VHH binders against Mitochondrial mRNA pseudouridine synthase RPUSD3 (RPUSD3). Designs and how they scored, part 2

Target 1, 326 residues: Mitochondrial mRNA pseudouridine synthase RPUSD3 (RPUSD3), of Homo sapiens (Human) (q6p087)
Amino acid sequence: LGVRPVPEDAGFGTEARHQRQPRGSCQRSGPLGDQPFAGLLPKNLSREELVDALRAAVVDRKGPLVTLNKPQGLPVTGKPGELTLFSVLPELSQSLGLREQELQVVRASGKESSGLVLLSSCPQTASRLQKYFTHARRAQRPTATYCAVTDGIPAASEGKIQAALKLEHIDGVNLTVPVKAPSRKDILEGVKKTLSHFRVVATGSGCALVQLQPLTVFSSQLQVHMVLQLCPVLGDHMYSARVGTVLGQRFLLPAENNKPQRQVLDEALLRRLHLTPSQAAQLPLHLHLHRLLLPGTRARDTPVELLAPLPPYFSRTLQCLGLRLQ

## First folded at step 1 (VHH)

Design g09 (framework vhh_gefurulimab)
Fold by ESMFold2-Fast, scan of step 1:
Structure g09 (fold): chain B 326 residues (1-326), chain A 123 residues (1-123)
Amino acid sequence: as target 1 above (326 residues)
Amino acid sequence: EVQLVESGGGLVKPGGSLRLSCAASGFTFSSYAAAWFRQAPGKEREFVSAITSGGDTTYADSVKGRFTISRDNAKNSLYLQMNSLRAEDTAVYYCAAYTETWYGSEVYTYDYWGQGTLVTVSS
């Protein structure tokens, strides 16, 4: 995995070739302790230990650009004094030998997702790349591809997910809530029309491996978009409770009546994953920023592909379910 | 024949001003980013200022607030307005044109260079 030339079109079919994965093989490593899944950050990590972990997570360096494979659960920004990616950038910059230059965030996913984070020690490079990503979004050309494992299989093998979303404060938590037929006043008050492309890569055991490409930016967009497909992301303890079932039929429940709760998986899926209900309640969000397309070194060159390997827990889940990334 | 020709250098007293010009010929200047570099006696060539094809500007910390880079694509020309000149600004100033890249200065390839114009700041 690394930086490779790809066609200007960031659509499906330009993905990395699939890796061979043992069929139905699922092996849990060692005693679980307080972290039941391999690849998660240790609990009570010190600032120095976090810097060491992030340094080990560098997947590419090209000029002023530094690309990380961010672990799940690490917030990008937070309250003063909180241990976040942003808070350790000075120490990370020093550990990478960047002298008087300090890394800044160009592109990062939220706390709960894992995968690619693009950093730059050059403000001009950061600005140019941010403009590139903005232009690509306006041209509806996807630059980011996420991998997700869903509870349930989408009805279509590929398509578009469109939804008007708003942030709403419910019981002390800011939640992303879909809005039907938003008015012009709703849009002025912060409701945003959102769009993602999806493609089902593989299916097995009632689950799907899905590629997701966001074309708009909104908090928890990809998680909520999969909920709207009645196929919540595995490990989604925030929004999965909005998908209810009656006599085997799935339907969307109102956010105000279905507060966030740890995801509950059916008995067959728990057996397939070799997890107890309490272990499944700790399952990390299976949403990984796997691929980014960067502009070529010259304006007319083909885009360059950055790839982040899947976390060990994610790979384990795929093996248990017989799913293969393609 | 591709050519960049600098002019406007000379002797100036500390606190004075100079305007450097760079005339481009033999290529489509408007499609290129352009930059000014300088080299003082016994020192390495250093970046001074750059301007993209779209007009975005960048300055070295040592010249911010004193120097202004500009371009006139209709005249195929690049300019550097130098104000509040100091003895340490004494150098040969070079014009360069380059294909824009997205990865910062370490990967820039400068396609064309001028021969330089001498600026001496002395009483």
Scores: ipSAE 0.000, ipTM 0.158, lowest interface PAE 14.6, mean pLDDT 81

Design g10 (framework vhh_gefurulimab)
Fold by ESMFold2-Fast, scan of step 1:
Structure g10 (fold): chain B 326 residues (1-326), chain A 123 residues (1-123)
Amino acid sequence: as target 1 above (326 residues)
Amino acid sequence: EVQLVESGGGLVKPGGSLRLSCAASGFTFSDYAAAWFRQAPGKEREFVSAISSSGSTTYADSVKGRFTISRDNAKNSLYLQMNSLRAEDTAVYYCAADRGSYYSTSEWEYDYWGQGTLVTVSS
């Protein structure tokens, strides 16, 4: 999609307006039926089919920079032989007519999220941009804005989420675990202090459309940060089970409940989304890297904005819940 | 064993001065950027001042012209000279060190923290 300049010191108030979602309740698509998971990658995708899908997902090309709208569920890196974005970069480069240049990853979100992936055919450009993102992060200037739909509405309309996090290997799965009052020893052993900014854009049907801006980098940070707000992201089948409810009140469950469990949605929300419990258990993570800010050509130039449109399932969810990106 | 120990806090009247010290041990202090942060009762921790390994400094707008950060690598020490103190400067002051050579204004970028020293500005 388009490249648009925005103010360099960009916060939530400086963000470009994104695609406005249709007003009203979710409607079945007439005689053709409703497809609640439209936009997901097909199962058992071949290498060639993945390259074709990624070529179709290009949203911007400017000089050596190629920007993709990555589908949910595609890993960026993985084990040898695994089908990942990284593993198909040579074929993707060839398919895009880059004869003597191979694309490299500059910026990408994890497997579970959808949205912007920034690639470069020029190593010097990639290095410059990686330094820019690192410098902006250290200066607490947000460069990435995610859109998420949460189960529950945050108590505050905007704020900061701060948490010390560690990565723990439990039952063959790497899980992000919060640490209360981390000691100096904990920090030395890999516990990281993390920070995200959030803003509630819209609310409806017990859910919220939120914008999230991470100011630190940690595995599953945004999912866990929303869990700590007692508002897990829709489709979060790894961490949502940490939020319990007793007599209508939400609370964080003990560490032993950090094991992945398919998200369970209440009857009212299932009805609103036109989903069965079985379908809800397969709902893709509603976390989308929507906006990236790149540096302008000169220091005083306004930063350049990259936008990725929401995937069809995400837009359907917003329509069903009556939420609009304003 | 990495340690940062603050000292020099106390009670002072508005317009007065205090000098805070931070003693570093268990690492090569000269390689690290260092900073002062403060936290007033019931408020979030806020940035005060930072100094790079090379001696470059930065200050929060609220303390510019009143506070001076400095370091003595031979003594593994960080200092904060506080002049023209105001009631709103009342807080617990924390010394912090970052493994990087360049300073940050973000508390979340600092790996090592002291226990804090209380500064009370009251008449």
Scores: ipSAE 0.000, ipTM 0.111, lowest interface PAE 17.9, mean pLDDT 81

Design g11 (framework vhh_gefurulimab)
Fold by ESMFold2-Fast, scan of step 1:
Structure g11 (fold): chain B 326 residues (1-326), chain A 122 residues (1-122)
Amino acid sequence: as target 1 above (326 residues)
Amino acid sequence: EVQLVESGGGLVKPGGSLRLSCAASGRTFSSYAAAWFRQAPGKEREFVSAISWSGSTTYADSVKGRFTISRDNAKNSLYLQMNSLRAEDTAVYYCAASPSLEEYLTGSYDYWGQGTLVTVSS
């Protein structure tokens, strides 16, 4: 069940009631060897196996709407022949018994994040939802809530993160770079002012469970916003290296001089997570599109809530750190 | 900010072809995701095709195999090659762009053109 009615004034997600769980209790699950994290896609996945995995990942079906809990590492679009969500939509549609109606993507998170993907077999429904999301964004009403685990604890328990961001091609990769005091020329050349809301849900072992609501859309916005808070997301192997430490104090390093590199976690955190440095270098990004608000059937209806459960590796991380989603 | 201007629309017979162009301002357009949308008379705007900054493409079912999206970053231009046109392809075609990789189908597009009319009629 992923759908619940919500009031129009709903901000960050409602408190989910969880049964009491022992803090710091952590058990490594899943197969050993090359895949230490449960819930990740197999390395040598065939096209048919991907379709099977996606069919198993359906969390809701309501009329023409099909909602997936997308695994981390699956790209939405890609080169011809590449296995992507989009490339297998015809096969997925057939596997779900859709007659003459192929699924189209209404909303999806990026390759490195996990969580909600909204699909529609009806073009008119997709168009209506696209307009709803556009209107909400322009009105600064959050429709998406992400869950993230951060290395470090934000100084404030909640707030707004504002940053001017630019996509820059550095050493063969496209990276999101913050721009300090953007000029009019910068804005004309594609620098965008971005905004996210954040709320700290729980803290433990030097880490935080954070809810993030983007109010603007920009590549890697949430990862970079947490880096700017000096609290990079666990598994962020692209931007975490921009946070340095000198004499116990954290500070931001310049993007130009700090290429993407596998995230390095301190010894205490590795011990708490029961991971070796090599395993931590393979840690999936702990950024999950957990909640989406959809419009009701009629204009005056209250919005409905779609929820995607956390992937097993994410839940394991929370248990190891003594964090609970509320 | 990016400004987009479409061109290439017109009247064509069923089975014919048209190539739409979208000219963008700004040297950073190569870092933008771009898309084509259309709105038929009396209908809502619908997604047609998208292309990422790296050239990865996606298409609506109704146009797969008939339409091809492409970009020329050196010319700050986006194209839509439309083949085997049908009466139901009659619409105003809009180009759209945003500095985003993955959230291109949900109103993440911040920049829109004024549209170009395509009429498929005999």
Scores: ipSAE 0.013, ipTM 0.381, lowest interface PAE 7.4, mean pLDDT 81

Design g12 (framework vhh_gefurulimab)
Fold by ESMFold2-Fast, scan of step 1:
Parts: C-alpha cells; sequence; structure tokens
Structure g12 (fold): chain B 326 residues (1-326), chain A 121 residues (1-121)
C-alpha cells in the first residue's frame, strides 16, 4: 500500500486500491490457544516499546510528512506521565532520524479508531495540509474514506447522513448528542450541523461493510451517524446502546439516557464471529481511516492517495462475515 | 465545574491589534492541548491556532505570520495575539481544550462561550 496519484474528486466511484482480505480461518489461533484480538497494542508497553511499535507502523514518509497506521486503543494525548502518541513524539522523531524539528500531529482520530495519522516535522507543511482539508470539506469534496463494519444493514445502499450534534460532558465522559432543532444561538454555542456520505460495499450475516466519508468535522461523528441509521459500528461501546431492539425491531433510545454501555451482539452474530458475549464486550471499534487524499506537489498535479491496511482483527471480522473490501 | 472563558474581543479598525485571553478552570489545564477556533456569521467553525501541552504550535495559513498563540500554565490561561487584523478576521473566537490534538476532527473536550471580534472601519 502507500502513496499514489488519484483524481481530485475523492467521492464514491473514484478508483481506489483496496487491501485484500487475509486468507485463512477466522477460528481462534489453535486448539491450545486463547488469544486476545490480534493487532491490538500489548498491555503494559514501555515508552521504548511504544516508539518501536509506532516506527513499525509508518506507512509513508515524504519530505517532512510521516504517515502512521495508528493502532486502535492508542490515545493521542492524556494525563501527565501517561503513554500516548503525543508523549512519545520526541523519541519517535529521534528514532526516524529527524534532527531539525520535532514531529507534530496534523491529523489524528480518537483513541478508539484505527488508521491513518498524519505527522509533520515542518509547521509550514502542517498548516498547508490543514488548509487543504478545510477547503475540501467546505467544497464538499471528501478527502477521507473510513471503513466500518456495522451491526445491521442500512436500508439504502448509499446516501447522506445529516444531524445537528453537540458535545456534552456527562458523568466525567464527553458524549456526542444529537439536537433535533438547533436555534441560531445553539449553533453559536457549539451545536454543529454535520454531514457524512456512506456507501454499503458488501453485506453478510446481518452486517455491512460500509465506506464513510465525513464532510464535516465533529467528535464521534461517524459512530453517531451510524447509530442514527440504527446500524451501530461493531465495537462501539460508547454509542451502540442508544439503539434498542424489541422483537427484532430497532429504534433509537432517548438522548437523556447517554450512559455508555458495552455493546451486546445477538447469538447468531456471536456464532459467526466465534466470540462469547464477554469477548464481544472487548471487541475493538471497527472504524478505520483507510484512505486519505493529499494535495499534489504543484497546482496542476493530481492528488496523492495514502492508504492504511486494515488491522488483523478487522480483517478477521470481514473473513468471518464473508465480506470483502472493494 | 469545567469552564473556559474568553475575553479581549471588541471592535477594531483594519490593521489594528487585539489580544484574546482564555481562562481555564475545573481541570488541569497544563496537561491539555489548547486551541483557538473562529466562526464568522453563516459559516462553520474553522481552526485558527493550537498549542500542545509541551509548547509546540500550529497555525492556519490565513493567520500565519499575523497571529501568535501562547499559554501560561501557572495562570491556567491561553492567549491569542492578533496583529494586522483584516475585515475577514471578523468572527466569534472560541477557546478549546483537549486531552488529544485534532483540529480536523473537532475532538476537543471543552469549549468556551466565545468572544466577538469585529474588524471594521
Amino acid sequence: as target 1 above (326 residues)
Amino acid sequence: EVQLVESGGGLVKPGGSLRLSCAASGFTFSSYAAAWFRQAPGKEREFVSAIYSGGSTTYADSVKGRFTISRDNAKNSLYLQMNSLRAEDTAVYYCAADWGYSELYDEYDYWGQGTLVTVSS
């Protein structure tokens, strides 16, 4: 995978390379094995071990730009002394031979998502990229394509998801909450109208492989947008509990009951995934920033495509469900 | 409990300067990345500048060379020095703080109420 030229419009229907689904069984590692989900960061990593893991996660280097395939569960920042991406940037910079300037984060998703992260050792490059992404979003040109596996199949094969969202701090947790009819005062106070495009690329076993392209920026937007479609992302232990089910019928639970709860999967899906309910409660979020467009080096040049391969647990889930990334 | 309170906004003529302040309370500000965003009437919030807990900074192209972000952890405060102001800088300016850094995904944990900056003759 890596960097390649692509058409400037990165909407659905744009040609893109995809990661081939790994061959082999979705079974556990062996008759004597009891393995946690493959591809997750080891517990109790040292600072040096995290730097080594991140160096191994580099998918592209182009001038001052360093692109990582961030593992799920790695926080970008945290409390003083906590091991985070930000906390190890000096050591990562040194390990990559960067002497002139320390790496800074240009683009990163939250702890629970996996996939592309852009770092730059040059503030001017970071600023240029930030402007490019902002301009593209305002022009409704998607630059980022996520892959997600959903519990349930969207009613439409593709479409737009629109919602007004606000961020609320409830019981020590930051939660994204939909707002049905925002006033102009609400918008000035931080309520934002959000838009994502989605496309179903494969379905199987009551699940869907979905491509998601956000056209606005908001915390947990893609997770909440799929919840609003009544098709929460697999491994979404923050928002999936807002989708209730009675006699097979799905519905959205009231926003005032915003307590995060571990995702519960039905028995048929657990069998297909070869997971117990307890194991499914530990399932990593199946939301991966797979593809990102960068501007070409000159105004006449076509945009450059960055790709991050799917993590092993994600590929295993696709294999168990009979889904292929297109 | 958690609050970010902006101040320093006002009316200024083109070419003038303003210094915005943001006072943080109810959390350990020194451990957070902090940023300034702005929103002009009828437009979405846009990134202006950010500063990591360690002091590294980044700026939007439109303000680079004119604005300077800084922080004073002893005072739990964030600042934005705005020079060479233009009519296009007219907006409500918001202070934001985040355990993580992400100008592109708006993953900021805490937000202020905003302070209005009007650049007009």
Scores: ipSAE 0.000, ipTM 0.177, lowest interface PAE 15.7, mean pLDDT 80

Design g13 (framework vhh_gefurulimab)
Fold by ESMFold2-Fast, scan of step 1:
Structure g13 (fold): chain B 326 residues (1-326), chain A 122 residues (1-122)
Amino acid sequence: as target 1 above (326 residues)
Amino acid sequence: EVQLVESGGGLVKPGGSLRLSCAASGFTFDDYAAAWFRQAPGKEREFVSAISSSGSTTYADSVKGRFTISRDNAKNSLYLQMNSLRAEDTAVYYCAAKYGTLWSESAEYDYWGQGTLVTVSS
């Protein structure tokens, strides 16, 4: 099921992966089958339809904890009147039969990523878990594992990605920008040193399936970290344009080229994915919060692993590229 | 350049009230969750209250019912109304902001102000 006991210090080294030979094709199937945009929320959802979709997205319930597999494109928070996860929590709580207890967010990724969202109907439980995640980060113990599909294959099979990042308002958009050699003044003004661990679990068709474990928290950290590895995430229409190619060699483009631009994929990759350039420009971000490690509920309990299944479009991409999560 | 500047701190008697303000500049404040943290002399920084971009609020147990957090996006400002102040509320109060989801942990916040001192004494 979605919950498994696992060692708290598992890391990448305890994760067995069976890398199989990449497949050269992608299969499409019937009405419930594998299509380019299967698993995305319908456009122009009503509030009731969103609540129904979220109720169907519950992957685990354990005491006061409710775990969702959040669809890509759903904001967690937003402006008054905007349809967000947060805005429908009262209705979701009622639909789940929670009497006099409203769900609150413990852990969630941003709008563009999919995957695990941890909710609690108990404020004390939420506070305890938030403290646990903070302590784990300070101890450099990873609790969250993301799956991503990258355009390009990282040079190392595993490693650390470190970058100083800042939020900058560029051309009406808030963008995460790397800072080379940050000064003490930069750090005092909000530039943060960030760290992620990565592991390549499979490669195929010039792409990689990677596991990412953030050890710091910063807006769009994982997307930007992969850009800095010259391997942008598939569907990254915010930062992928910073990776250029000259005579087959990839390099990071100057800051002037940080303007968000729909990702362009080469013809070989488009053929492998069975996508037109227009369809690829609408591809959802292939970044999924797949696994969370939680402490046991009692002192003697084993640690708990929460898992969120990949969205259908993500699974389709893996199948087309011959990549396997196993 | 992203900047948060707190104001409104001062000396107040137990049982009194004080209103703190935080002015945000260099970014679109209404896209951000914002929070108040405090640090008493010789102690680590603790969470006080937070407000999401949509206006939803959360409070530490020690201040619930006494403090009220609010925001004015048109003025790029965050406020903390503090009532029924106690000697234990004496601390430097920090404004913090982050893009996206509301959190109670300091490590989740990207931007911080310089702090404003609140002294509750008689």
Scores: ipSAE 0.000, ipTM 0.162, lowest interface PAE 17.4, mean pLDDT 80

Design g14 (framework vhh_gefurulimab)
Fold by ESMFold2-Fast, scan of step 1:
Structure g14 (fold): chain B 326 residues (1-326), chain A 121 residues (1-121)
Amino acid sequence: as target 1 above (326 residues)
Amino acid sequence: EVQLVESGGGLVKPGGSLRLSCAASGRTFSEYAAAWFRQAPGKEREFVSAITWSGSTTYADSVKGRFTISRDNAKNSLYLQMNSLRAEDTAVYYCAAGRLYTSWTDEYDYWGQGTLVTVSS
C-alpha cells in the first residue's frame, strides 16, 4: 500500500478521477460457506489468529504510528472477554516488537466498516493527532475519505448532508435516530449536529460508488446520512429498512417504527450481483475508510496520504456493477 | 450500551474536599474516554475534566490544580477528587463516556443522571 504526499488543500478535487466503465460482469463463486464473501474474518477466530491477521493487515509504519487495514466485522471495542481490536492491542504490540510501549487507538471506525485504523505506541503522539483531527473537523477540512456502494443513486452528484442525531435505546438495540429541530436542551444532553460531504464517483445498475467525508463524529453517521439521501449503503442491515418505496418512489420511514432487518435487494440487483436473497442478507457493509490525511513531518510539508485497498468482496461488488475505483 | 451512575455528592464547606464516583455498567469502561461535566442552576453545562483510554488527562482552567480525575478499569469506575472547594463549584456533576474515537470534550454519547455538590456554610 502506498503513502503519497498530497497538496495542503485536500478536498475531493485532489482525488483521482474515475471514468465510467462499460456495463460490468462478475463471476459467481461456488457454494458459499460459513464465510460467504472473500476478505471476511473466519467466524471462529482465535485470539492468536486475530493477532496474526492484524499483523498481516499493517499497511504503514512511521515512527510510533502503525496503520492497519481493518477487516469488516471486527469490533473495535466490546463486552469484557469479547475478541476485539482493543482487547488484542497488547499482543499486537508485542508481535510488532514494541518494548514497554502498547499501541493505543488514534482513529478507527466501528465494527461494520472496513479500512484504515491509526494506532500509536506513543501516548503524546496519539493525543496530538487526535487534537489535529478535531481541529480539522472544526475547520471543516476533511481528513478521512470513505468509499461506499449505495442502493440507489443520489439526486445530486455531490453535496453536504446535515442532520441532528441522537443515540436511542429501542427494543434492546442502540440505534442512531435523526432529531427534527433539536432544542438547546437536546444539544446539551447529547443530540449532535452532524455533517458529511459526499461525492458520486461512478454509477451503474441503479447503484452508486460514493466518496464520503465525515466532518463530525457520531455512531453510524455515514450509514444514516445515506439513508437520509434515500440511498442506503449496500450491506446496511441496521438502517436500510428506514427507506420505503411506493409505486417506485422512495421515502423515509420513522426510525421508531422501522426496526433493523436484513437488507432486501430487488431482483434486478440480485441478478447483477449474482446473489440469492439469503446471500444478500449476509452481504457485508460496503463502507470502507479508504484514505486518511496526516500532517507532514515538518510544518511546511505537504500532508501525507495513507491508503487502504478495498476488501475482495467490495472489489467484486464494483466489478459486478461495472463501477471503478482506482 | 453503557449506563453511568454518579455518587458521592453532598454538602461541604468552602476549602473542603469531596470525592465523586461514577459506576459504569454494560461495555468495558477502559475502552471509553470519560469525563466530568457540571451544571450550576440557571447556567449552561460546562466541562470539568476528561481522561482518555490512554490515561491522558485534561482539566478546565477553573479546576486545574484542585481536582484530579482518575479511573479504575477493573472496577469499571471513574473518579473525581475535588480539593479546595469554592462556592462557585456548586453544581450538579455529570459523568460522561464516549467511544474510543470520541476523546474530546464535546463528543460524549453516554451520560449519568448527575450528583449534586453544594459548597456552602
Scores: ipSAE 0.000, ipTM 0.133, lowest interface PAE 16.9, mean pLDDT 80

Design g15 (framework vhh_gefurulimab)
Fold by ESMFold2-Fast, scan of step 1:
Structure g15 (fold): chain B 326 residues (1-326), chain A 124 residues (1-124)
Amino acid sequence: as target 1 above (326 residues)
Amino acid sequence: EVQLVESGGGLVKPGGSLRLSCAASGFTFSSYAAAWFRQAPGKEREFVSAISSGGSTTYADSVKGRFTISRDNAKNSLYLQMNSLRAEDTAVYYCAADTSFYLGEYSEDAYDYWGQGTLVTVSS
C-alpha cells in the first residue's frame, strides 16, 4: 500500500482497539543463528548482504524518494570503515537502478530504533523535505509517529512530555541528561527544551503500547521522555536503569549517579515474554518510526502517509503481552 | 487570488537584448519553482528555462549561453535576461510556477499557475 492521503493536522496514526487484544501462542520458533529475535540483522553481515537486506526493506518509491523500513541496530552514520546506512548508499543506489543519482539521507532515526528512513536521489527534493519537517516541528505539527512498548503504564492515557535535555560525557559514554530549571547560561551552552506528545494505544501485562510524536529533535529524546514518565521503553539498555523501584514504587534516580545498564525485567514480565534474564538483556529497543506525514505531490494537496510495518520481534512482543496496534 | 503578470516584451533587432519580468501575487512565490515557456506563431509551446526555489537553473539547448533566468523572492519576481536575440526567438513568452514540493519535469503539465504572456518580436 505504502502511502495514503491524510489531513495535514492528523495526529497519532493507527488507532488501537481498547477491548480487543490478540490472543495467540507466544512461541519462539526454531533456531535463528546468532540473532535470537526475528527481524534483527545478523552480526556478521557483508556489505553486499547489507545492501540486499536494505533493498528488501524498501516500502515505497515516489519519483526521487525512496523509503526504507530500517532494521534495529543499523547505524545511520559511524566511524570510517564501519558498515552503516550512509556507507552503503552508493551500492544501494546501484542496486535500485539509479545510474547517476546517488541516494542521500533526508530523515532517519538512530541506530537502536527501527522504522522509516527517507532517502532521495534528488538533492533539491531532500532540501525541501528537510525544510518541511523543520517548519512543521517549529509550528508544533507532528509529522513523525513512533510506536513503543513500555515497561509500566503511563499514569495519563495521553499528554505532553517536556524536559530540558543536555548531552553529557559520563564514563566514556555520551548520555542524554535532563536539566532541572536550566539557566540562561545552560541554554547558551547547548541545553535544549524538548517536547513530545504521547498516547497510550493499549495496555496489558503491566506494559503499554504507546504512540510518541517528537516536536523537537534531541539525541535519545523519546527514550528519556519515557524514563521521565517512569515507563522506560522495552530494550532500552541505555536509560532504563534510571528508573528505580523500592517496595513496588517507581522513582527517577539522579542521572549523575546512573550508568548505562542492560535492562532488567521482573519475573512476571519475563514469563509473559518467554524470555530468560540473559535473553531480556539482548532485547532490541522497542521503538519504531511507524508513520511519517509527507507534503502532498503539490503544495495544495493533502499530506500523504508513509507507514513502516513493525519488525517481527516487535509484533511477537505485542502478541505475548496481548497488545494490538490497529 | 493567484496571479502571474509578465512584462518587458517588445520589438528588437537581431543581436539585441530584452529583459522579461514576471510579477507573482497571491501565493508564497519563494517556496516554488518557476519557469519561462514560449510559443512561436504556428508552433507548440516550448520550454525555455526554469529556476528552483533554491536557485538552481536549467535551460533549453536553443537558449543556453544567451538567456539567464533569475528570481528576486523579496519582490516576488522572476526574470529572463535575453541576449543575442535571433529571429527564431520570436514568440509569446509565458511565466509559470510549479507548486510541487518535488522536483518535477519541465513540461507545461507540471505547472499550476500561468501568466497571460508577453510578445517578443525579433525583426528588422
Scores: ipSAE 0.006, ipTM 0.224, lowest interface PAE 10.1, mean pLDDT 82

Design g16 (framework vhh_gefurulimab)
Fold by ESMFold2-Fast, scan of step 1:
Structure g16 (fold): chain B 326 residues (1-326), chain A 124 residues (1-124)
Amino acid sequence: as target 1 above (326 residues)
Amino acid sequence: EVQLVESGGGLVKPGGSLRLSCAASGFTFSDYYAAWFRQAPGKEREFVSAISSSGSTTYADSVKGRFTISRDNAKNSLYLQMNSLRAEDTAVYYCAAEPWGLYSDTSPEEYDYWGQGTLVTVSS
């Protein structure tokens, strides 16, 4: 079931206790010859096929609130004529038995991430949810938890990532760039101080399963925050090139000199994932909005939890690396 | 004290129409999410329709296109316009309300306030 009651404070220190996985499982039991990209949207999808896929992706429906598990690669908004979640909302609304203009987006992850999307057929519900998310953020109570698989293991098992970020247009692409010493002028011109909490859930094969909780909103924040930890997200073909290595040591490279390129994984990791370099270059971003906390169904109830199951390719990656989401 | 009082039920022939009313008192109705439920002979209580404080509506598939829920916050009243009635619509109809929350619910146990019900019989 997608909705369950949870403690009011649901940050990393308040999460339910999970037992460690017993030793005895074979670390080399990863799948061989399966499809590494199972769970991705088909290429050349029609508008009607996209609506059908989104109907099948509904994980919860309670009154005006409709919750989707968004596939990786689907943009929420885009250019006129582009196939996006927003562009098919009228057809999706009708397919769910609602009026054509009834559904609106309350909260969604970006194109490259997968996971929870909140839609509402009631504008008042949407407004109240936005106020709740804002209040929780100000109170330092995270409402969104992402799961990510990183290339590399963070030095700390948990902590805070703080960075001043800006959007910069480089060679026809809008990229998120960290700013080391933001001036007053920089802040006035859109440089934003950003904050995320992270927690390492499991490690294996030089990789980590990490939970990420953003407390600010900025384009590609979680991807760039992991780059700043020298542990880029698997499938991050935009920012992973900013992490370089010299004699086995990892260093942050300047954004201006390290343009986006398909992620290159070392030979040992490729063998562990059962991928060729060409396949790894097509790997989807392993960043998934797994959990959202909502206010209680009644005005006085405790918050409730919405969950989106991991995509098949994400689960395959975890199995290959011996990582478990508890 | 909180009260919800239904009216408008009765005997009607198949294809006929009825309008149910629910009068709320003892609380600020305009802040509350309101719904109609029904219980047919030998069946469990089932969701019919719901309306938010601002007028956004939800319908069960079995009544969509035939029934219309509405409210008048100034009069503290909830309505259900029932058209093209069928024998299968025969039930006791209940008005229910919960505090204006974030989302509606189709589960009877989620509602704090209930009326006593009004009988609708569709028979020739």
Scores: ipSAE 0.000, ipTM 0.132, lowest interface PAE 13.0, mean pLDDT 82

